# Miniprotein binders against Mucin-6 (MUC6): the designs that were tried, part 88

Target 1, 185 residues: Mucin-6 (MUC6), of Homo sapiens (Human) (q6w4x9r395to579)
Amino acid sequence: GHCSLEGGSFVTTFDARPYRFHGTCTYILLQSPQLPEDGALMAVYDKSGVSHSETSLVAVVYLSRQDKIVISQDEVVTNNGEAKWLPYKTRNITVFRQTSTHLQMATSFGLELVVQLRPIFQAYVTVGPQFRGQTRGLCGNFNGDTTDDFTTSMGIAEGTASLFVDSWRAGNCPAALERETDPCS
Below, E stands for the ipSAE of ESMFold2; O stands for the ipSAE of OpenDDE; V2 stands for 0.75 times the mean of E and O plus 0.25 times the DockQ between their complexes.

## First folded at step 20 (miniprotein)

Design ac1 (from fc6 with I47L; at its last read DockQ between E and O 0.96; V2 from the best seeds 0.88)
Fold by OpenDDE base, fold request of step 24:
Structure ac1 (fold): chain B 185 residues (1-185), chain A 119 residues (1-119)
Amino acid sequence: as target 1 above (185 residues)
Amino acid sequence: SEEEKIKEIREEVKKLIEESRKLLEEAKKAGDLQAVRMLFNAIWMLLEALKTGDPEKISEALLKLSEALIEVAEKRGDPEAVELLLEAQELLRKALKTGDPELIKEAIKLIKEAAELLG
């Protein structure tokens, strides 16, 4: 399954459902029983301009009991608040520079994260087949059915992204604004 | 009957989920991402367990909730809540071994009490 966070406000779920939102919060991208130690992948969005519609991804966070790995738009990688030199390796996770513009977080448990640093900070999440039907968060539930991708943190499938996105907020923030995805974008 | 006991447990779990949601919102306000992560997971596990009513799954989910609440309790400096939750965990571990729904019920009671202290 491939989930993408692109263009500052666009998300494509594991089931390939595209949607757009504007929010300035930390959100759960992915939780799953397949992630060890109850790990979670999170996305941090912030204002990128003066208008409410000018929002962008500014960091990706992998959080578990043992690790808090943050990849920021300024190319700084931290674990538990400490800056780390690349390549950085933990027990099950390796963060390294893939290209001049891309960082990668590789894992031993079927999660891959690629972060594009420039020109736009974007993230690409890949999970193995063992994750099918067992994912939740903004990346969806990876069950091959796009109609239920907007399943909230309370297990309720929503028809629109607004309540869905807000249900996965990890911080205190205002409600996200839902926008239709432009098929041309 | 055993079926009746499970029904009762399910109802208590539903109430516990609602209390946990309140604590989740508080954790969000506090910026405690660890607590947030743990509570999201625990709540989800409880919801999943409710789908089947499997006492084993319920017990596992309650263990996760207890862990999450311990995280909150420790950060708030509430040792009483921690003790209640540790006791609940012990009961749940025993429940996983014996399958005794009464242990689950008692654990829920302790967890609820702890949640009330934290609320």
Scores: ipSAE 0.886, ipTM 0.939, lowest interface PAE 0.5, mean pLDDT 95
Fold by ESMFold2, fold request of step 24:
Structure ac1 (fold): chain B 185 residues (1-185), chain A 119 residues (1-119)
Amino acid sequence: as target 1 above (185 residues)
Amino acid sequence: SEEEKIKEIREEVKKLIEESRKLLEEAKKAGDLQAVRMLFNAIWMLLEALKTGDPEKISEALLKLSEALIEVAEKRGDPEAVELLLEAQELLRKALKTGDPELIKEAIKLIKEAAELLG
């Protein structure tokens, strides 16, 4: 399954459902029982212009009991706050430079993350088939049905991307009411 | 009856989910990403367990919630809450081995007491 976070705050879910949102926060991108140690992949968005509708991805975070791997727009990779030289390995994760503009986080548990650093910071999440039907977060539930990909953190299917995205906020940030939202999602 | 005990457990779990969501919002405000990660997972597992009412799934979800609340309690320096949650985990592990729903009910009481200390 493939989930993408592309310029203009566009997301395409594991079930190929596209949507757009505008927010400045950290969000749960993916959680699943297939991630060891109750791991979560998170996406960090920040303001990229003068209006609230100008937001973009600035970092991707993989957080588990043991690791907090941050791959950020400034091209620095950290684990638990320490900057790391690439290639960087833990027992089940390897982060390395795939190309001059792309970093890759490969894992032994079926998660792969490719981060495009330039010209625009973007992320591409790939999960193995064992994740089917067992994901949640901004990348959707990977059940083959796009109609319920907007399932909130309370398990409620919503009709708008903004309510869905807002429910997955993982940081101290205002709800969508305090920010411009894109009603077309 | 066993049916009535499971129904009572499900109602208490629903209340505990609401308390846990309040603590999730507090963890976000505190910038405690570990607690946030753990609470999102635990609340989701509780929601999933409620779909069937399976005591084994409820116990597994409550173990995860207890783990998340221990993270919160340790960050706040609340050893009383930590001790309540450790006791709840012991009860839940025993419930998984014996299938005794009364152990689940007792664990929920301890978790709710700890959540109130942390709320």
Scores: ipSAE 0.836, ipTM 0.902, lowest interface PAE 0.7, mean pLDDT 89
ESMFold2, look of step 20: ipSAE 0.825; ipTM 0.892
ESMFold2 (binder alone), look of step 20: mean pLDDT 88; pTM 0.887
OpenDDE base, look of step 20: ipSAE 0.836; ipTM 0.913
ESMFold2, look of step 21: ipSAE 0.812; ipTM 0.885
ESMFold2 (binder alone), look of step 21: mean pLDDT 88; pTM 0.888
OpenDDE base, look of step 21: ipSAE 0.870; ipTM 0.931
ESMFold2, look of step 23: ipSAE 0.812; ipTM 0.885
ESMFold2 (binder alone), look of step 23: mean pLDDT 88; pTM 0.889
OpenDDE base, look of step 23: ipSAE 0.870; ipTM 0.931
ESMFold2, fold request of step 24: ipSAE 0.824, 0.830; ipTM 0.892, 0.898
ESMFold2 (binder alone), fold request of step 24: mean pLDDT 88, 88, 88; pTM 0.888, 0.888, 0.889
OpenDDE base, fold request of step 24: ipSAE 0.876, 0.877; ipTM 0.931, 0.932
ESMFold2, last read: ipSAE 0.831, 0.814, 0.821; ipTM 0.897, 0.890, 0.896
ESMFold2 (binder alone), last read: mean pLDDT 88, 88, 88; pTM 0.889, 0.891, 0.886
OpenDDE base, last read: ipSAE 0.878, 0.878, 0.877; ipTM 0.932, 0.933, 0.931

Design ac4 (from fc6 with M45L; at its last look DockQ between E and O 0.91; V2 from the best seeds 0.85)
Fold by ESMFold2, look of step 20:
Structure ac4 (fold): chain B 185 residues (1-185), chain A 119 residues (1-119)
Amino acid sequence: as target 1 above (185 residues)
Amino acid sequence: SEEEKIKEIREEVKKLIEESRKLLEEAKKAGDLQAVRMLFNAIWLLIEALKTGDPEKISEALLKLSEALIEVAEKRGDPEAVELLLEAQELLRKALKTGDPELIKEAIKLIKEAAELLG
């Protein structure tokens, strides 16, 4: 299964459902029982350009009990806050420079992440067939049905990408609807 | 009956999900990504278990919730909450071995007490 995070905050799910959103937060990209140690892949988005509604991917984070691997747009790779020389290996994970513009995180548990550093920071997530029907987050549920890919963190299928994306916020940030509504009004 | 006990457990789990969502928001505010990761997972598993009402799945999900709340409690420096949660985990493991739903109910009580200390 393939999930992509491309410029303009476009996402294509494991079931090939495309959507766009304009959030500034950390989001759960992928959780699955197939990830060891209840791991999660997360995506960090921030404002870009001069437009208040324009956001872009600035980092990808793999978080488990033992590891917090961050690949950021400044081209630095860290684990648990410590900068690492590439290639970087743990028992289950190898991060290496694929090309002058691409980094790859390969794993023994069926997850592969390719990060394009330049000209635009983008990410491509590949998971093996054992993940079928067992994923959740911004990359969808990988069940072959695009109609329920917008399933929120509470297990509710939504019709809009905004509500779906906001439900997967993993950081200290307001929901899109909250930001559009001023409580002092 | 045993079915009445399971119905009570399901209602208490619904309340725990709401309490856990509040703690998830607090973990986000604290920048505790480990707690956030674990609470997202535990809440999801509880919701899935609730759809079936399977006490084994409820117990397994409650074990994950307890693990997440231990992370929160350790970050806040609340050893009393940690001890309650460790006791809850022991009860849940016994419930999985024996099939006794009263052990699940007792564990939920301890988890709720710990969540109140952390709230």
Scores: ipSAE 0.813, ipTM 0.889, lowest interface PAE 0.7, mean pLDDT 89
Fold by OpenDDE base, look of step 20:
Parts: sequence; structure tokens; C-alpha cells
Structure ac4 (fold): chain B 185 residues (1-185), chain A 119 residues (1-119)
Amino acid sequence: as target 1 above (185 residues)
Amino acid sequence: SEEEKIKEIREEVKKLIEESRKLLEEAKKAGDLQAVRMLFNAIWLLIEALKTGDPEKISEALLKLSEALIEVAEKRGDPEAVELLLEAQELLRKALKTGDPELIKEAIKLIKEAAELLG
């Protein structure tokens, strides 16, 4: 499954459903029992302009019982808040520079993250087949059915992205604006 | 009957989910991402467990909830809540071994009490 966060406010789920939202919060991007130590991938969005529609991804956070990895445009920060030199390696996770503009987080448990740092901060999440039907968050549920991708944190399938996105807020933030659109258009 | 016991457990779990949601919102306000992560996970697992009513799944989910609430309780400095939750965990571990729904019920009571202290 491939989930993408592109263009500042566009998301394509594992089931290839595209949608757009404008929010300035941290959101649960991916949570699954397949992630060790109750791991979760989170996306941090912030205001990038003066209008409400000018929002962008500014960081990706992997958080588990043992690990906290924050990938932002300028740095990679770990559990102790220290910026780390790359490559950074834990027992199951390696963060390294893929290209001059791309970082990669590789794992031993079927999660891959590629982050484009410039010119636009974007993220690409790949999960293995073992994650099928076992994911939740903004990336959807990876079950091959796009109609239920907007399943809220309370297990309710929504028809639009607004309530869906808000249900996965990880902070105390304003409600997100949403528009369903093809991010590739 | 066993069916009745499971029904009762399901109802109690539903209530517990609602209480947990409140705590989740508080954790969000506090910026406690660990608690947020754990509560999201626990709530989800509880919801999933309710779909089947499987005592094992319920017990596992309740263990996760207990862990989440311990995280909250420790950060808030509420040792009483921690104690209740640790006891609940013990009961749940036993429930996983024995399959006794009464242990699950007792654990839920303790977790609810802890949640109330934290609310």
C-alpha cells in the first residue's frame, strides 16, 4: 500500500483515494497492530500562508513506546530531542539520506517512509501486504475499498473527509477544511 | 448465561470508550502525544473487539487502555489511579489465561474508577 502526502494539502490513501484538507494540527497518519511497540506515524501540518487554504505538511513523526523520530525540513530529531546525524539507526528503524532532497526511513517491520524535503515537503508511506485491512488514520484502512477510507477514529465511515480528518487530530487544533479532489490533477 | 455476561461486558466497554474519549481530548490539550497515541490505539482496539464480542480481544484492548491510562495517571501524579489500573491489568492477564468473564468485569470496574479519577 502506498499513501502520499503531496502538494501541501493533498492526501492519497493506501486504497488510492485522493482527498484534500486544510488543517494546522498533528494527525494520526498511520496506526496499525503491525507496528511494533504500538507505533504510530503522524503528520504535522502548519500554516504556510495567510489564508486558511494555505497549509502544508511540515513534519512527519514516528512515535512508539521506544522511539520518537521527527523528520522536518531541517532536521531529524529523536527521543531526547537531539538532532541526529544521518544515518540514524535504531534496532528496527534506519533514517538516511536517499538523495540530496529526500530522506528515507526504512524499517524491519514493513513500513517505509520517503520524505521529500525540497522544494515542497512531501511524504510517501509504503506498507507491506501484512498491513492489509489493519491500518487506520489519514492513510485509510488499506482494504481495497475506497468507499470506507474515511473511517473515523471511532470506527464510523464518513462520506466526506472533514469529519474523518478531524477525528484523527492528535492535538487541540481547529477543525480542518476539506475538499475532495485528485491531487494529481 | 455466558451470553448475558458478554452483553453486559459490551455495554460496560461502550461506556468506557466514551470516558476514554474524554481523556483523549484532555491529552490532546496537554500535548501528550504518547498518551494520545496510546488512547487512540486502545479505543480502536476496544471498538474492534466489540464487533465480535471476543473476550480475548476485549481483554487485550482493555490492557492497552490500562496502559494508556497509567501513562496519563503517572504524568498527573495520581498514584491511586495507577494502583487501580495495575490491579486491573492483573485481572485481565488472568482473564486471558482462564477466559473468565467475571475477571473482565472486575477489571472494567477498576478501569472505570481510575478513569473517573482522571476525568
Scores: ipSAE 0.846, ipTM 0.918, lowest interface PAE 0.5, mean pLDDT 94
ESMFold2 (binder alone), look of step 20: mean pLDDT 88; pTM 0.882

Design ac6 (from fc6 with E18Y; at its last look DockQ between E and O 0.95; V2 from the best seeds 0.86)
Fold by OpenDDE base, look of step 21:
Structure ac6 (fold): chain B 185 residues (1-185), chain A 119 residues (1-119)
Amino acid sequence: as target 1 above (185 residues)
Amino acid sequence: SEEEKIKEIREEVKKLIYESRKLLEEAKKAGDLQAVRMLFNAIWMLIEALKTGDPEKISEALLKLSEALIEVAEKRGDPEAVELLLEAQELLRKALKTGDPELIKEAIKLIKEAAELLG
């Protein structure tokens, strides 16, 4: 399954459903029983301009009982608040520079993250087949059915992304604005 | 009857979900991402467990909730809440072994008490 966060406000779920939102909060991208130590992947969005529609991804966070790995747009990588030199390796996670503009987080448990630093901070999440039907968050539920991708944190399938996105906010932030648009259009 | 006991447990779990959601919002306001992560997971597991009413799944979900609430309680410095939750966990572990719904009910009672202290 491939989930992408592109263009500052566009998301494509594991089931390839595209949507757009404008929010300035931390959101759960991926939570699954397949992630060890109850891990979760999160996305941090902030304002990138003056208008409410000018929002962008500014960081990706992997959070577990043991680690809090933050990859920021300024290319700083931290774990539990401490800056780390690349390549950085934990027990089952490795963060390294893939290219001059890309960082990668590789894991031993079927999660891969590629972060594009320039010209736009973007993220690409890949999960193995063992995650099928067992994911939740902004990346969807990876069950091959796009119609239920907008399942809220309360297990309710929404028709639009607005309530869906807000249900997965991890901080205290205002409601996100939502547009159902194809990022390729 | 067994069916009646499960029905009661389901109702109590629904109440716990409600209380847990309140605590989740508080954790969000506090910026406690660990608590947020854990509560999201626990709530999800409880909701999933309610779909089937499987006592084992319910017990597992309640264990996760207890862990999440212990995280909150420790950060707030509430040893009484921690104690209640640890006791609840013990009951739930026994429930997983025996399948006794009464143990689950008792655990829920303790978790509710702890949640009230934290609310």
Scores: ipSAE 0.845, ipTM 0.924, lowest interface PAE 0.5, mean pLDDT 95
Fold by ESMFold2, look of step 20:
Structure ac6 (fold): chain B 185 residues (1-185), chain A 119 residues (1-119)
Amino acid sequence: as target 1 above (185 residues)
Amino acid sequence: SEEEKIKEIREEVKKLIYESRKLLEEAKKAGDLQAVRMLFNAIWMLIEALKTGDPEKISEALLKLSEALIEVAEKRGDPEAVELLLEAQELLRKALKTGDPELIKEAIKLIKEAAELLG
């Protein structure tokens, strides 16, 4: 499955449902029992333009019991707050530079993350088939059905991206703006 | 009856979800990202377990909630809450081995007491 976080705060879920939101927060992008130790992939969004409603991705965080790997738009990779020289390895995770503009995080547990650093900070999440029906967060539930991809953290399927995105906030932050949401399903 | 005991357990789990959401909001305000990660997972597991009513899934979700609350309790330096949660986890592990729903009810009581100390 493939989930993308692209410029303008556009997201495409594992089930290919596109949406856009406007928020300045850290969000749960992906949680799954397939991630070791209840790990989570998180996305950090901040203001990106002259309009109050424009936001963009500024960092991706992988958080588990052992690791807090942050890949940020300032091109510094940290684990547990310490800057790391690339390539960087743990037992299950390798982060490496593929080009001057792209980093990749590869794992032994079926998660792959490609981060475009420039000209716009973007992220592409790939998960193996073992994740089918086993995901939650901004990337959706990966069950092959786009009608319930906007499932909130309370298990409620919503019709708009804003309510869905707001439920996955991982910080004390303003609610996502509702305009420029995906009108489908 | 066993059906009635499971119904009581489900009602108590609903109350725990509400209290856990309050603690999740506090963890967000404190910037405790580990507690946030763990509470999101535990609450989701509890909600999914309620859909099925399966005591095994309820017990597994309660184990995860206890783990999340231990993280919160350790950050606050509350050893009484930690002790209650460790005891709840032992009861839940025993419930999974024996299938005894009374052990689940007792574990929920301990978890609720710990959550009150932390709220």
Scores: ipSAE 0.816, ipTM 0.886, lowest interface PAE 0.7, mean pLDDT 88
ESMFold2 (binder alone), look of step 20: mean pLDDT 88; pTM 0.885
OpenDDE base, look of step 20: ipSAE 0.829; ipTM 0.911
ESMFold2, look of step 21: ipSAE 0.816; ipTM 0.892
ESMFold2 (binder alone), look of step 21: mean pLDDT 87; pTM 0.867

Design ac8 (from fc6 with S59A S66A Q89L; at its last look DockQ between E and O 0.77; V2 from the best seeds 0.81)
Fold by OpenDDE base, look of step 20:
Structure ac8 (fold): chain B 185 residues (1-185), chain A 119 residues (1-119)
Amino acid sequence: as target 1 above (185 residues)
Amino acid sequence: SEEEKIKEIREEVKKLIEESRKLLEEAKKAGDLQAVRMLFNAIWMLIEALKTGDPEKIAEALLKLAEALIEVAEKRGDPEAVELLLEALELLRKALKTGDPELIKEAIKLIKEAAELLG
């Protein structure tokens, strides 16, 4: 499964459903029992301009009981508040520079993350087949059915992205704005 | 009957989910990402467990909830809540071994009490 966060406010789920939102919060991007130590991938969005529509991804956070890895626009990887130089390696996770503009987080448990740092901060999440039907968050549920991708944190399938996105807020922030747009168009 | 016991457990779990949601919102306000992560997970697991009513799945979900609430309680400095939750964990571990739904019910009571202290 491939989930993408592109163009600042566009998301494509594991089931290939595209949607757009404008929010300035931290969101649960991916949570699954397949992630060790109750791990979760989070996406941090912030204002990138003056208008409400000017929002962008500014960081990706992997958080578990044992690890906290933050990938930000400044190419800084922090674990538990400590800045680390690349390559950074833990027991199950390796963060390294893939290209001059891309960082990669590789794991031993079927999660891969590629982060484009410039010109636009973007993220690409790949999960193995063992994650099928067992994911939740902004990346959807990876069950091959696009109609239920907007399942809220309370297990309710929504027809639009607004309530869906808001249900996965990890911080105290305003409600996200919604627009149905194909990021590939 | 066993069916009745499971029904009761399900109802209590539903209530617990609602209380947990409140605590989740508080954790968000506090910026406690660990608690947020754990509560999201626990709530999800509880919801999933309710779909089948499997006592084992319920117990597992409750374990995660108790752990999440311990995280909250420790950060808030509420030793009473921690104690209740630790006891609940023990009961749930036993429940997973024995399959005794009464242990689950008792654990729920403790978790609810702790949640009330934290709410």
Scores: ipSAE 0.839, ipTM 0.916, lowest interface PAE 0.5, mean pLDDT 93
Fold by ESMFold2, look of step 20:
Parts: sequence; C-alpha cells; structure tokens
Structure ac8 (fold): chain B 185 residues (1-185), chain A 119 residues (1-119)
Amino acid sequence: as target 1 above (185 residues)
Amino acid sequence: SEEEKIKEIREEVKKLIEESRKLLEEAKKAGDLQAVRMLFNAIWMLIEALKTGDPEKIAEALLKLAEALIEVAEKRGDPEAVELLLEALELLRKALKTGDPELIKEAIKLIKEAAELLG
C-alpha cells in the first residue's frame, strides 16, 4: 500500500483516495498494530505563505516508546532530539540518503518512508500487505474501499476531509473548523 | 448472566472512551506526544473492541488505556493514580490469562478512579 504527502498539502491514501487540506498542526499519518510498541508515523504541517490557508509539510516523525525520529525540511535527521549522521541504524530502523534529494527510512516491520527534501518537501509511505485493513490516520484504513477512508479517530466515516483531518490532530493547534466550537474540546 | 456482565462492561467502556477523549485533548495541550500516541491507540482499540463485544479484545484495549494513563499520571506527578493503574494492569493481565470477566470489571473500576484523579 502507498500513501503520499505532496506539495500543496495534497494527500493520497493507501486506497488511492486523494484529498487536500490546510492546517498548522502535527497529525497522525499512520497507526497500526503492525507497528512495534504501538508506534505512530506523524506529519507536521506549518504555514507556508501569508494566508492561514497556505500550509505545507515541514517534517515527518516516527514515534515509538524508544524512538522519536524526525526528518525535517532543514535536512537534519534527529532521534530523541539528537542529530544523527547518515546512515543511521537502530535495531529495526535504518535511515539513509537514497539520493542527493531523497532520504529513506527502511524498517524490519514492513514500513518504508521516502522523503523528498528538494525542490519541495514531500513524503511517500509504503506498507506491506500485513497492514491491509489495519491502518488508521491521514493515510486511511487500507481496506480497498475509498468510501470510508475519511474515518475519524472515533471510527466515524465523514464526507469531508476537514472533519477527518481535524480528528487526527496530535498537537496543540486550532481545529480546521475555526468558526465552530467543539463541546468535547 | 454472562450476557448481562458483558453488557455492563460495554457500557462502562463507552464512558471510559469519553473520559479518555478529554484526557487526550489535555495531553495535546500539554505537548505530551507520547501520551497522545498512546491515547489515540487505546481509544481506537476500545472502539474496535466494542464492535466485537469480545471480552478478550476489551481487556487488551483496557490494558493499553491503563498504560497511556500511567504516562499521563507520571507527567502530572500523581502517584495515587499510578498505583491504581498498576493494579489495573495486573488485573487485566490476569483476565487475559483466565478469561474471567469479573477481573475486567474490577480493572475498569480502578481505571475510572484513576481517570477521575487525572481529570
């Protein structure tokens, strides 16, 4: 399965559902029981222009109990806040420079991340077949059905990307629906 | 009956999901990304377990919730909540070995007490 985060804040899910959003936050891209120690892949978006509706991908984060691997647009790779020389290896993850413009994070658990650093910061997520039907987050649920790829963190399929994306916020940030109050806050 | 016990467990789990969503929002505001990761996972597992009604799945999800709440409690410096949650973990591990739904009910009580201390 393939999920992409491309320029203009475009996302294509594991089930090939395209959507676009603009938000300034950290979001859950992918969680799955197939990720060891309940790991999560996250995407960080930030303001990219003069209007609040212009945002772009600025970092990808892999977070587990032991690791916080950050690949950011400044081309620095860190783990738990410490800059790392590439290739960088843990027991189940290797981060290396694929080309002058691309970094790759390869894993033993069926996750692969390719990050394009230039000309614009983009990310490409690949997961093995064992993930089928067992994913959640901005990359969708990988069940072969695009109609429920906008499934929120509460398990509800939504018709709009905005509500779906907002439900996967992982940081202290305003909701995509700034004109509404959320009584659950 | 066993059906009545499972129905009670499911209703308490629904309440725990709502309480956990509030704690998730607080973890986001606090910048506690580990608690956020763990609470997202635990809440999802509870929702999935409710779809099946399988007590084993419920116990697995509650174990993950207790672990997430320990992260929250340690960050806030609440050792009473940590002690309740460690006891809940022990009960849930035993419930998974024995299949005893009464151990799940007791663990839920402890998790609710801890969540009240943290809310």
Scores: ipSAE 0.816, ipTM 0.888, lowest interface PAE 0.7, mean pLDDT 88
ESMFold2 (binder alone), look of step 20: mean pLDDT 87; pTM 0.875

Design am16 (from hm1 with S22A D23E L45I; at its last look DockQ between E and O 0.82; V2 from the best seeds 0.79)
Fold by OpenDDE base, look of step 20:
Structure am16 (fold): chain B 185 residues (1-185), chain A 83 residues (1-83)
Amino acid sequence: as target 1 above (185 residues)
Amino acid sequence: SMKRIRVYIEVEGDPEKILEAAEKIYEIAEELGVEVFVYIREDGITTVIWVEGDEEKVKEFVERVREILKELGAKVEVEEEEL
């Protein structure tokens, strides 16, 4: 399964459902029992301009009982709150520079993350087949059905992206706004 | 420099009620200068409060949050990790 966060406010789920939202919060991208130690992948969005529609991805966070890894445009921060030199390695996670503009987080448990740092901060999430039907969050449920991707954290199907996205907030933030997908994206 | 710790709080109870209290939890976190995440775990029923920061501040946070959760009738499990 491939999930993408592109163009500042565009998401394509594992089931290839595209949608757009404008929010300025931390959201759960991916939860799964396949992630060890209650792991969760999160996306941090912030204002990129003065209008409500000017929002952008600014960081990706992997959070578990034992690890916190924050990948932002400027640095990789780990458990101690310090920027780390790459490659950074834990017991089952490695963060390294893939290219001059891309970082990669590789794991032993079937999660891969590629982050484009420049010119636009974007993220690409890949999960193995063992995750099929066992994912939740903004990246959807990876079950091959796009119609149920907007399932909330409480298991309710929503008809709008804004309500769906809001259900996956992991921080204190204003409500997200829904906007149609830009065909040029 | 004060020791930094991480506390992982699992909360059993109505997740909707817990999340309604999240605003207060975030306010406490901001006041104390600790990093916090509040979300429902992958099981869809357990609420997680993840907090990290200076030991003294995190401990104070935990105590204050416990009080809030107690009033909600929630069961709380706390796991502390030294960083």
Scores: ipSAE 0.845, ipTM 0.933, lowest interface PAE 0.5, mean pLDDT 93
Fold by ESMFold2, look of step 20:
Structure am16 (fold): chain B 185 residues (1-185), chain A 83 residues (1-83)
Amino acid sequence: as target 1 above (185 residues)
Amino acid sequence: SMKRIRVYIEVEGDPEKILEAAEKIYEIAEELGVEVFVYIREDGITTVIWVEGDEEKVKEFVERVREILKELGAKVEVEEEEL
């Protein structure tokens, strides 16, 4: 399964459902029982330009009981707040520079993350077949049916991306006021 | 103390009510200078409050959040990890 986070806050789910949103929070991108030690992948979005209605990805976070791996626009990789020299390895995770513009996080549990650093910060999430029907978050549920990909954190299917995305917020949203002033959002 | 810790507060109860308290939880975190995430676990019924920072500040955060959760009648488990 493939989920992508591309410029302009565009998301394509594991079931190939595209959507866009205008958010400036940290969101749950992927949760699954297949991720060890209560693992979750999170995406951080912020304002991206002169238009107050535009937002973009600025960091991706892998969080578990043991690790908080942050890959951000500044190209520094941290784990638990400490900068790491690449390639960086734990028992189950390797983070390395794939190319001059791309970083990759590979894992032994079927999650792969590729981050494009330049010219635009973007992310591509790949999960193995063991994740089928067992995912939650902005990347959807990976069940082959797009009608319930907008399932909220409380298990409610929504008809709009805005309600769905807002339900997956995992942190304080300091720029929420600026989003509210956009008449087209 | 310069010691940093990470605490997971696992809350069983009505997630809607716990999330309604999230604004206050974020205010406490900002006041104490600790990092926090609040989210519903993949089981759909457990709310996790993840907090990290200076040991003394995190412990104060946990005590204040426990009071909020007690008033909501929530069942709480706390797990600490030294960084």
Scores: ipSAE 0.705, ipTM 0.856, lowest interface PAE 1.1, mean pLDDT 85
ESMFold2 (binder alone), look of step 20: mean pLDDT 83; pTM 0.816

